VH-VL binders against q0atu2. Designs and how they scored, part 6

Target 1, 119 residues: q0atu2; the task's number for its first letter is 1
Amino acid sequence: MLDKKARIRTSREYRNVFEKGKRLSGRFLIIYYVENALDNNRFGFITNKKIGMAVIRNRIKRQLRAIVREYQGQVKNKHDIVLVARAGIGKSSFEGMEKDYIAIMKKAGLFARNANKID
Short names: E, the ipSAE of ESMFold2; O, the ipSAE of OpenDDE; V2, 0.75 times the mean of E and O plus 0.25 times the DockQ between their complexes.

## First folded at step 22 (VH-VL; framework fv_dusigitumab)

Design t22 (at its last look DockQ between E and O 0.07; V2 from the best seeds 0.00; counts 0 for: pae E 5.6 > 2, placed apart)
Fold by OpenDDE, look of step 22:
Structure t22 (fold): chain C 119 residues (1-119), chain A 120 residues (1-120), chain B 111 residues (1-111)
Amino acid sequence: as target 1 above (119 residues)
Amino acid sequence: QVQLVQSGAEVKKPGASVKVSCKASGYTFTSYDINWVRQATGQGLEWMGWMYPDSGDTGYAQKFEGRVTMTRNTSISTAYMELSSLRSEDTAVYYCARDYFWSDYGMDVWGQGTTVTVSS
Amino acid sequence: QSVLTQPPSVSAAPGQKVTISCSGSRSNIGNDYVSWYQQLPGTAPKLLIYDNNERPSGIPDRFSGSKSGTSATLGITGLQTGDEADYYCGTWDDSLSAGVVFGGGTKLTVL
């Protein structure tokens, strides 16, 4: 579950991640991440019009949320993480998106190397 | 207290339009999506679409594309759903319900519903 | 007709346990989290379960949810007369017509 406390909600919070965080690009996702002073991770999601129609953007958003929720227990704590969807993500499968997320999070050192889907 | 309060019952003729309002209170209006769901008498729930109040972005169910318009006035924390070209089959109770677009909590707060009757 | 399939009705006596099934497909329940809603007669739906098995504040632990594959189940133990209501499952469908989909609803009668 992505609790309210686990969400980046304000422009200020987003700006902080964008300005002070590290950036890493995957095939379908770009992540910005920075350590926070909290005891939990916070996630943000950016889906802009370049991805496609509103219905597509919403689908991508929900898919990303589903992925993040699935793996949230395997992410190192005390991070603000913003997921930015790349233009090609609209044509990606859910599995492809999930694979990209896992790969990029591992590369960023935010994900355990042995991270697997939680049953 | 977190709540959504909807406008009163509407009676419309076929071909007319109806605009239902949904006023939010007790929380940050711009932080949650507003969904619209309708329910015909004795029938199940039917999702119509979502609107994110901060940007005004919307996503509509394919069935209602071209007939539904979801808007908001952030200054008064109010969401609107307008349905045009009404037909008898549009007779239903219409609900607004919030969810956070950054997560999938489900729709955790619902309006009381607005009855829309379409009859000649 | 509904994208998600529920039994039209279930019934049990007070104190008993009931389960309500919700069957979908890979594009919906298979890919996303399921929510359950309770709708008492003449009232708006109420969120009962989210994220497959999480309870909102105020929902007693008599209510439980589970998901496996493309199906979800709502469980209600210690059935009370006040539980008599319609129950709907819901989730996001990632098909071409992406959006929220609901089950057809299940009428629970407390005998």
Scores: ipSAE 0.022, ipTM 0.677, lowest interface PAE 5.2, mean pLDDT 89
Fold by ESMFold2, look of step 22:
Structure t22 (fold): chain C 119 residues (1-119), chain A 120 residues (1-120), chain B 111 residues (1-111)
Amino acid sequence: as target 1 above (119 residues)
Amino acid sequence: QVQLVQSGAEVKKPGASVKVSCKASGYTFTSYDINWVRQATGQGLEWMGWMYPDSGDTGYAQKFEGRVTMTRNTSISTAYMELSSLRSEDTAVYYCARDYFWSDYGMDVWGQGTTVTVSS
Amino acid sequence: QSVLTQPPSVSAAPGQKVTISCSGSRSNIGNDYVSWYQQLPGTAPKLLIYDNNERPSGIPDRFSGSKSGTSATLGITGLQTGDEADYYCGTWDDSLSAGVVFGGGTKLTVL
């Protein structure tokens, strides 16, 4: 689980990232990211209704949180980052989501140089 | 100014197809879903489906599955809805409306509507 | 018949209050957010309420929304003749035919 300080909590905070941030799309995920004025990163997770029923949406959200937690030490600081599950993600595996996350974060330049878990 | 501008009225015979266009301006076309909603004269709103312009992904209402195709051309910020095997019951005003892809902010911008008349 | 049930019409005098109900089920209103739309004669629908009770900018606070269980309510206070319109609730339905569902609409008459 991520620390309370590392969570995007309000609808206004989410909108700021969506409207002001950069966007990159992968196979199963979309990320939005923008620099913040804090000394830490904050993460948000969106699993919309177009993915499927609530139990599926909740499972995917938990899996994405676990992936972010695993790699959070490699992420460059001072960013608000929102992960959005794409409509087809319900057919993916945990490994597929994880690979997609790594690829997107590398492409965005959000992983620190010399990180040892990038590959 | 955020707006959706639709193609003009169409008159079709039963069994034909119609393709309605919806051109977006004033916002990032690939960041919002486009929904298609129709309304027969004196009747309520009927949702037909959504299309996400960035990927081309769609979700169609079961009633229209097999008859409707929703597409886009991102280079000209235009969405399309094609309805085939038209029947007189398909006579309606067809609207495109944008919605925030991953949230339920509602359909906040609507096109002006396109009247499709199916008659011999 | 509409998946979401609204009264076909409501009326009240200028300056009064009216409420419009929208009755659904656990697969839609019970699990998802409700939006409301106003449709003036001859025009496209206009978003009035989203996320059950939030107003887009430019919508006056005399329009309000609420949700309880499997039903939602649109409230309009200080009725004006310009409020005469059709009003629709809408939400996502998670059942076998997952998609957006609308109520049948309510015609508001200001007498």
Scores: ipSAE 0.112, ipTM 0.727, lowest interface PAE 5.6, mean pLDDT 87
ESMFold2 (binder alone), look of step 22: mean pLDDT 92; pTM 0.947

## First folded at step 23 (VH-VL; framework fv_dusigitumab)

Design t23 (at its last look DockQ between E and O 0.46; V2 from the best seeds 0.00; counts 0 for: pae E 7.1 > 2)
Fold by ESMFold2, look of step 23:
Structure t23 (fold): chain C 119 residues (1-119), chain A 120 residues (1-120), chain B 111 residues (1-111)
Amino acid sequence: as target 1 above (119 residues)
Amino acid sequence: QVQLVQSGAEVKKPGASVKVSCKASGYTFTSYDINWVRQATGQGLEWMGWMYPDYGDTGYAQKFEGRVTMTRNTSISTAYMELSSLRSEDTAVYYCARDRFWSDYGMDVWGQGTTVTVSS
Amino acid sequence: QSVLTQPPSVSAAPGQKVTISCSGSSSNIGNDYVSWYQQLPGTAPKLLIYDNNERPSGIPDRFSGSKSGTSATLGITGLQTGDEADYYCGTWDDSLSAGVVFGGGTKLTVL
């Protein structure tokens, strides 16, 4: 259950991240990220239509939201971050998605050094 | 700045294969899907498939399944499309076109096209 | 055989307005975003409209797109002789032969 203020909501906000942000890809995910002018992070979620039907894409979005919520306290503040699910993600496990997210976020420098899960 | 440059025209016999190259410049090649689209003279556009350069994933149009192979060489930012068992109906201009990974966005950069003529 | 239906041709005088329709189904236009392409004679297609109604940089606002139900429309106002071209709609079709589909094309003549 991600906080409402931590969500990218409008098409203009999404376009800003895609057009001005940096991009990194992993096994199952791609992230786009850019600094924002807020005091908090915001997250957006996109599932590629090549993944499958809407029910499958909605399940994947829900799983990704759960992963982001688990680690959001470790993310450096003032960023807009969009997660894009790749076509192969439908065959991944929750653990596989989670490991991929951690790896990408570390590579992007968006986690604090030596970051671990926190409550 | 951003561009796709394709290999030159080809003339082939029926039953042969053709491999068309598409070299990307001005952007990060691995960040975007490459589509292949063909067009026979006086006809419309026909989509053949997509290829994601980062991992080499592909999705082929069913009409071409078994005859088409889409590959890449990321070290030289080049995509390839190979069509085998050529027939006269395969005579067309073949285009590569860049698309964003999330596919809700159109094909925003096109190569100049490669004419393939199948004649005997 | 095209699953997206466009009129084969349209025409209008310079300065006038024209619309080009693209009719599909719930498995394509009704479920996915539409793009429009201009193809001038002897050239590769060029993206005019993406995401139903957005214009790439360099496309003037006299080109517009809209979508309603299973139909999409390209609008062109202030017609110029340089607009003579073939115009294609395109989208994703998620039926049993999933993939990108294009309309049959519409030849625009500016008289």
Scores: ipSAE 0.050, ipTM 0.699, lowest interface PAE 7.1, mean pLDDT 86
Fold by OpenDDE, look of step 23:
Structure t23 (fold): chain C 119 residues (1-119), chain A 120 residues (1-120), chain B 111 residues (1-111)
Amino acid sequence: as target 1 above (119 residues)
Amino acid sequence: QVQLVQSGAEVKKPGASVKVSCKASGYTFTSYDINWVRQATGQGLEWMGWMYPDYGDTGYAQKFEGRVTMTRNTSISTAYMELSSLRSEDTAVYYCARDRFWSDYGMDVWGQGTTVTVSS
Amino acid sequence: QSVLTQPPSVSAAPGQKVTISCSGSSSNIGNDYVSWYQQLPGTAPKLLIYDNNERPSGIPDRFSGSKSGTSATLGITGLQTGDEADYYCGTWDDSLSAGVVFGGGTKLTVL
């Protein structure tokens, strides 16, 4: 799991990202991102009821957290980043999610161009 | 001032279609879901569906599946709800309502409502 | 016919307390947050309570919400004549026909 200090938790924090940040849509994910005044990145995850049953939502959330954790060290610092699961993500594979995440993060300029999966 | 302003009253014949607009202002349009809820005279609230303006994802109530289409134009912060194959039972006030997509369904901003009358 | 069940009407005198119940099931109230809406005559609904017991800005603290199991309750203390309205509970139903569901509404009359 991500460290508590690396997590967006409060509605106020989420609102700040959504209202003031930039956004980019991928196939399975939408990311909202904004610079923060901290020395670390914070991540939020939105997997609401619209994407499927609780079991699916929990699975998706775990998978997204795993992806974010894996690439955390390759993300530019001082950003609040919220991942919003799009409708249909429940039908995607883990690899598909990962590929989508990498693609949109690179496009957003938050990820190194040569970022690859850590073996 | 955060608000949703809907289009004016509509009078339609059975079998026709109606398209109601909902223009948002005072906030980031793409950061909140738009729900559509209708209410027949003297009756309760009936949820029709949700639309996520950022991408246009939708979810419709089963009752309206196949007859309702929810869309948006982000350039003018406007959501649309089109209901086809109208029946007399579709006569109601139709509301658009904003909801935080990162939260549960507390619709915190409502349009003023659009009266749709279906009569032969 | 409504998925959530509310009493059709409640009444009380000014200054008194009233409660409005909202009964659902494990697929809705039992598994999600409840919202309450106030609808004054001839007006659009207004969010009164969200996340079971949270008040939007501008809503006085004499309005309260609670949830237990598959039921929710709206409480109104210090009843005022201006509180006369219809009240609706709502939540997400996590079933095959997933979506927002409302109660049938409760008409509150201030005597």
Scores: ipSAE 0.247, ipTM 0.812, lowest interface PAE 2.1, mean pLDDT 91
ESMFold2 (binder alone), look of step 23: mean pLDDT 92; pTM 0.947

## First folded at step 24 (VH-VL; framework fv_dusigitumab)

Design t24 (at its last look DockQ between E and O 0.77; V2 from the best seeds 0.00; counts 0 for: pae E 6.4 > 2)
Fold by OpenDDE, look of step 24:
Structure t24 (fold): chain C 119 residues (1-119), chain A 120 residues (1-120), chain B 111 residues (1-111)
Amino acid sequence: as target 1 above (119 residues)
Amino acid sequence: QVQLVQSGAEVKKPGASVKVSCKASGYRFTSYDINWVRQATGQGLEWMGWMYPDYGDTGYAQKFEGRVTMTRNTSISTAYMELSSLRSEDTAVYYCARDYFWSDYGMDVWGQGTTVTVSS
Amino acid sequence: QSVLTQPPSVSAAPGQKVTISCSGSSSNIGNDYVSWYQQLPGTAPKLLIYDNNERPSGIPDRFSGSKSGTSATLGITGLQTGDEADYYCGTWDDSLSSGVVFGGGTKLTVL
């Protein structure tokens, strides 16, 4: 699991990202991102009630956290990044989510050009 | 100042359609859901649906599916709710209300309401 | 008739405490956060409580919310004449047609 300091947790922090950040949409994810004044990246995860029942939301959230953790070291520093799960993500595979995440992060310029899965 | 300003009262005949507007100001329009809630005179609140202004995604209450359409014009930060095949029981005050799409904070900003009267 | 059940009315004298209950099921209150709305006569609803027990800015601490199981409760202490209004609970329902559901509303009369 991500360290506490690497997580967006407060409503104020989320609001700042959503109101002032940029956003890009993928198939399963919307990412909102904004530069921060910290020495580390912070990630937020939104699996709202629109994507399904609580059990689904929790599963998706765990999967997204796993994906973000996997690629955390490849993300450009000093960003607050919020992942918003889109409707239909509950029917996607883990690989599909991962692919979508990578694609959208690259498009946002938040990944190095050759970001790959760390085995 | 965050506010939602709705269009004026409407009087319609049965079978007609009504389109209510809700103009947002004071915040990033695309970052909040717009909910539509109606209330008949002396009755309780009835949720109609939500609309995500960024992409126009919607979710309607089953009761109104096929009869309600929620849209938006992001260039003017305005949400619309169109209800077709109106009937007398659709007479109510219709509210738009914003909600954080990323939170469960509830509907924290409401429009002033639009009275829609359906009568022969 | 409403998915969430509230008492139709409650009353108390100024300075007293009142509670308004909201009963649901595992598909709504049991799974999601509850919000409360105050509606003064002739006005639009106002968010009073969110996330079960949080108060928006400007809402005094004499208003409180709680949730247990499939039920929620709104508490109002130090009742004032200005508190006379309709109160609605609301939450999300994880049914096949997922969406917001409201209680039937409770009319609070200050005696």
Scores: ipSAE 0.334, ipTM 0.832, lowest interface PAE 1.6, mean pLDDT 91
Fold by ESMFold2, look of step 24:
Structure t24 (fold): chain C 119 residues (1-119), chain A 120 residues (1-120), chain B 111 residues (1-111)
Amino acid sequence: as target 1 above (119 residues)
Amino acid sequence: QVQLVQSGAEVKKPGASVKVSCKASGYRFTSYDINWVRQATGQGLEWMGWMYPDYGDTGYAQKFEGRVTMTRNTSISTAYMELSSLRSEDTAVYYCARDYFWSDYGMDVWGQGTTVTVSS
Amino acid sequence: QSVLTQPPSVSAAPGQKVTISCSGSSSNIGNDYVSWYQQLPGTAPKLLIYDNNERPSGIPDRFSGSKSGTSATLGITGLQTGDEADYYCGTWDDSLSSGVVFGGGTKLTVL
């Protein structure tokens, strides 16, 4: 999974992102993001009970973590980023979630300029 | 101060609809869920559903599915709950309450309640 | 009957301690966080405990919460007459009728 320093861990850290951050909604995901004072990015994942049963929520969380891990080297540094699963995400494939993540991260300006090859 | 202020008491006939408003202030309205909970006289609390103001997503308790609609107007930080096909057993105090959409910490701020009376 | 079971009433003298139980199942308390609410006569509920055992700002430490297995407990020490109220546990239930569930409430009498 992601390194400890690349994780948003506390309620306080999550609250900071939700209260002070920008948000963008995609087909299956919402991202909240704010610049942090670190030299690295931190990621958080929300698959609340409103999207389905625990088995479904755990599968989605694992898939989102895998997607973030694959593209994390392309993300501009010094950001706290929280991915929130939308209620309709259970109907999405892994590839659908991946495409949605790429699109929303590009719209947010969080990928490096040469990440244009990520489709 | 973080505050939820609800619309005033309503008296309705059976078969009518009621729409209760809940005005939020003192926080970013789109960052928290709004729950609706009702309480008949001398009875316990009954959850009706949640609404996420940012996109308008909702989840309704099964008992109210098909009769309840929860909406919002983000430009005036106001949530709404509309209950249709009213019956006498819908007579209750209706509360809005905020909850972190990030997790279910519990409902930390409640409106003052709106009394809805359904009588013929 | 509520999915979450609370005693209908409890009582104790001023200065004493009381506990209020909340019994549920693996589909709710066993897998989710518990909150507790105080409802003073004629008022809206007020959050006392969240996240099983955390207190919001302004709630004195004589109120405490705990959870074990499928059961939760609210503890109140140093009872005051102002603590006379109805107390509700609440949590999420993942069963067929998914949503927030509350206990039936416990009336605390300080006598």
Scores: ipSAE 0.071, ipTM 0.714, lowest interface PAE 6.4, mean pLDDT 87
ESMFold2 (binder alone), look of step 24: mean pLDDT 92; pTM 0.947

## First folded at step 25 (VH-VL; framework fv_dusigitumab)

Design t25 (at its last look DockQ between E and O 0.64; V2 from the best seeds 0.00; counts 0 for: pae E 6.5 > 2)
Fold by ESMFold2, look of step 25:
Structure t25 (fold): chain C 119 residues (1-119), chain A 120 residues (1-120), chain B 111 residues (1-111)
Amino acid sequence: as target 1 above (119 residues)
Amino acid sequence: QVQLVQSGAEVKKPGASVKVSCKASGYRFISYDINWVRQATGQGLEWMGWMYPDYGDTGYAQKFEGRVTMTRNTSISTAYMELSSLRSEDTAVYYCARDYFWSDYGMDVWGQGTTVTVSS
Amino acid sequence: QSVLTQPPSVSAAPGQKVTISCSGSSSNIGNDYVSWYQQLPGTAPKLLIYDNNERPSGIPDRFSGSKSGTSATLGITGLQTGDEADYYCGTWDDSLSSGVVFGGGTKLTVL
């Protein structure tokens, strides 16, 4: 589970990231990210209804949280980052989502130098 | 000022197609879904589908699958809904409405509606 | 026809209180957020309540929403003649043909 301080909590915080943030798309994920005024990162997760049924959405959300938790220590600070599941993510494996996350976070310049060990 | 402005009224014959446009202004067009909802005179609301402008992804209500196409032109912030093989039962007011793709805010901004009349 | 059930009409005098129910199932209201829409005569619908019980900016606090189990309720206190409208609940249905569903609508008459 991510630390409480590392969570995007309010509708306004989510909207700020979507409206003002930069966007990068991978095969299964979209990330939106914007610099924040904190010393830490905050993460949000969107598995909206349009990707599938509730049981599928809940499973994907748990998998994405686990992936972010695994690599959170490698993410450069001062960013609000929202992960959005794309339509079609239900066809992905955990490993596919993980590879996609690593690739898009590296491409965004959000990983520290040791992220290369993982791919 | 957040606004959705739709194209004007249409009169069509059975078997024809209609294409309704929905021009967005005052917000980041690719950050919201566009839903299409219709309403026959004196009747309730009927959802037709959603379209995500960034990649053009869609999800159509089963009733309209095979007859409806929802598209966009992001360069001019405009969404489109085309309904083919029109029947008299398709006579209705057609609305576009934006929805946060990323959240459950509901359809917070609606177009003014486009009346489509199908008569022989 | 309608997946969500609303009473077809409700009426009350100015200043009174009304509630409008919306009955669904575990595939929609039971697992998803409910929104409410007001449609004044001759106009497009307007978002009144989202996220079960939240009000958009500009909606007075005499409008309220709640959800319990597979049912949702819109409450309106201090009724005004201008509240005479059709009211719709809406939510996402998680069934095989996933999509937005609306209730059949409730005509509110202020007498």
Scores: ipSAE 0.070, ipTM 0.715, lowest interface PAE 6.5, mean pLDDT 87
Fold by OpenDDE, look of step 25:
Structure t25 (fold): chain C 119 residues (1-119), chain A 120 residues (1-120), chain B 111 residues (1-111)
Amino acid sequence: as target 1 above (119 residues)
Amino acid sequence: QVQLVQSGAEVKKPGASVKVSCKASGYRFISYDINWVRQATGQGLEWMGWMYPDYGDTGYAQKFEGRVTMTRNTSISTAYMELSSLRSEDTAVYYCARDYFWSDYGMDVWGQGTTVTVSS
Amino acid sequence: QSVLTQPPSVSAAPGQKVTISCSGSSSNIGNDYVSWYQQLPGTAPKLLIYDNNERPSGIPDRFSGSKSGTSATLGITGLQTGDEADYYCGTWDDSLSSGVVFGGGTKLTVL
């Protein structure tokens, strides 16, 4: 699991991202991202009613956390990033989800230039 | 300030349709779900459905499926709820309410309500 | 009739503590976060508690929420006359027809 320091936790933090952040939409994910004043990135995960039943939402959340954890070292610093799962994500494979994450993060320019795992 | 402002009271005949508007201001409209909740006089809250303004995705309560349509115009940050085939039991105050997007189902901003009266 | 069960009414004197229960099932409160709403007479509902125990900005800390198993509880300490209102719990129900469900509401009377 992500370090507590790497998680968006408060309503204020989420609000800031949703209100002021940039937004990009992928096939399965919507990413909101904004620069923060910290030395670390923070991630938020939204898996709500649009996805499906709680068991599905929880599964998707775990999968998204796993993906983010895998690539967090390649993400540009000082960003708050919220991943919003789209309704269709429940039918996606983990690989598809990961592919979508990588694609949207690249499009957002959030990966470091020397990132290796995303090539 | 963040607020939802709804359209005025409606009086309809049975079998007619009503369309209530809910204009949002003070926040990024597309980033929060809009719920519709009604309340008959002296009764409790009844959830009708949700609409996600970004893509227009909706989820309706089974009771209203086929009879309710939730839409939005993002250019004017306005959500709409249309209820067709109105019945006397549809007489109620109808509320739009914004969800905390990052919470499961907390509705943190409510419109002032729209009274819909269905009478012959 | 409501999916979530609340006591119809509770009452207490000013300054006292009251609790309002909200009973559900594994398909709703057992799986999802609970919200509480305050509705003053003639007004729209107001979010009081979300995510089981979080307070929106402006809600005093004398309001508290908790969840255990398939039940949730709203606590109000230091009861004030202005707290006289209807209170509703709400959550998501993962049934065949998933959606938000509310309790039947509890009328709080300040004696």
Scores: ipSAE 0.431, ipTM 0.859, lowest interface PAE 1.1, mean pLDDT 91
ESMFold2 (binder alone), look of step 25: mean pLDDT 92; pTM 0.947

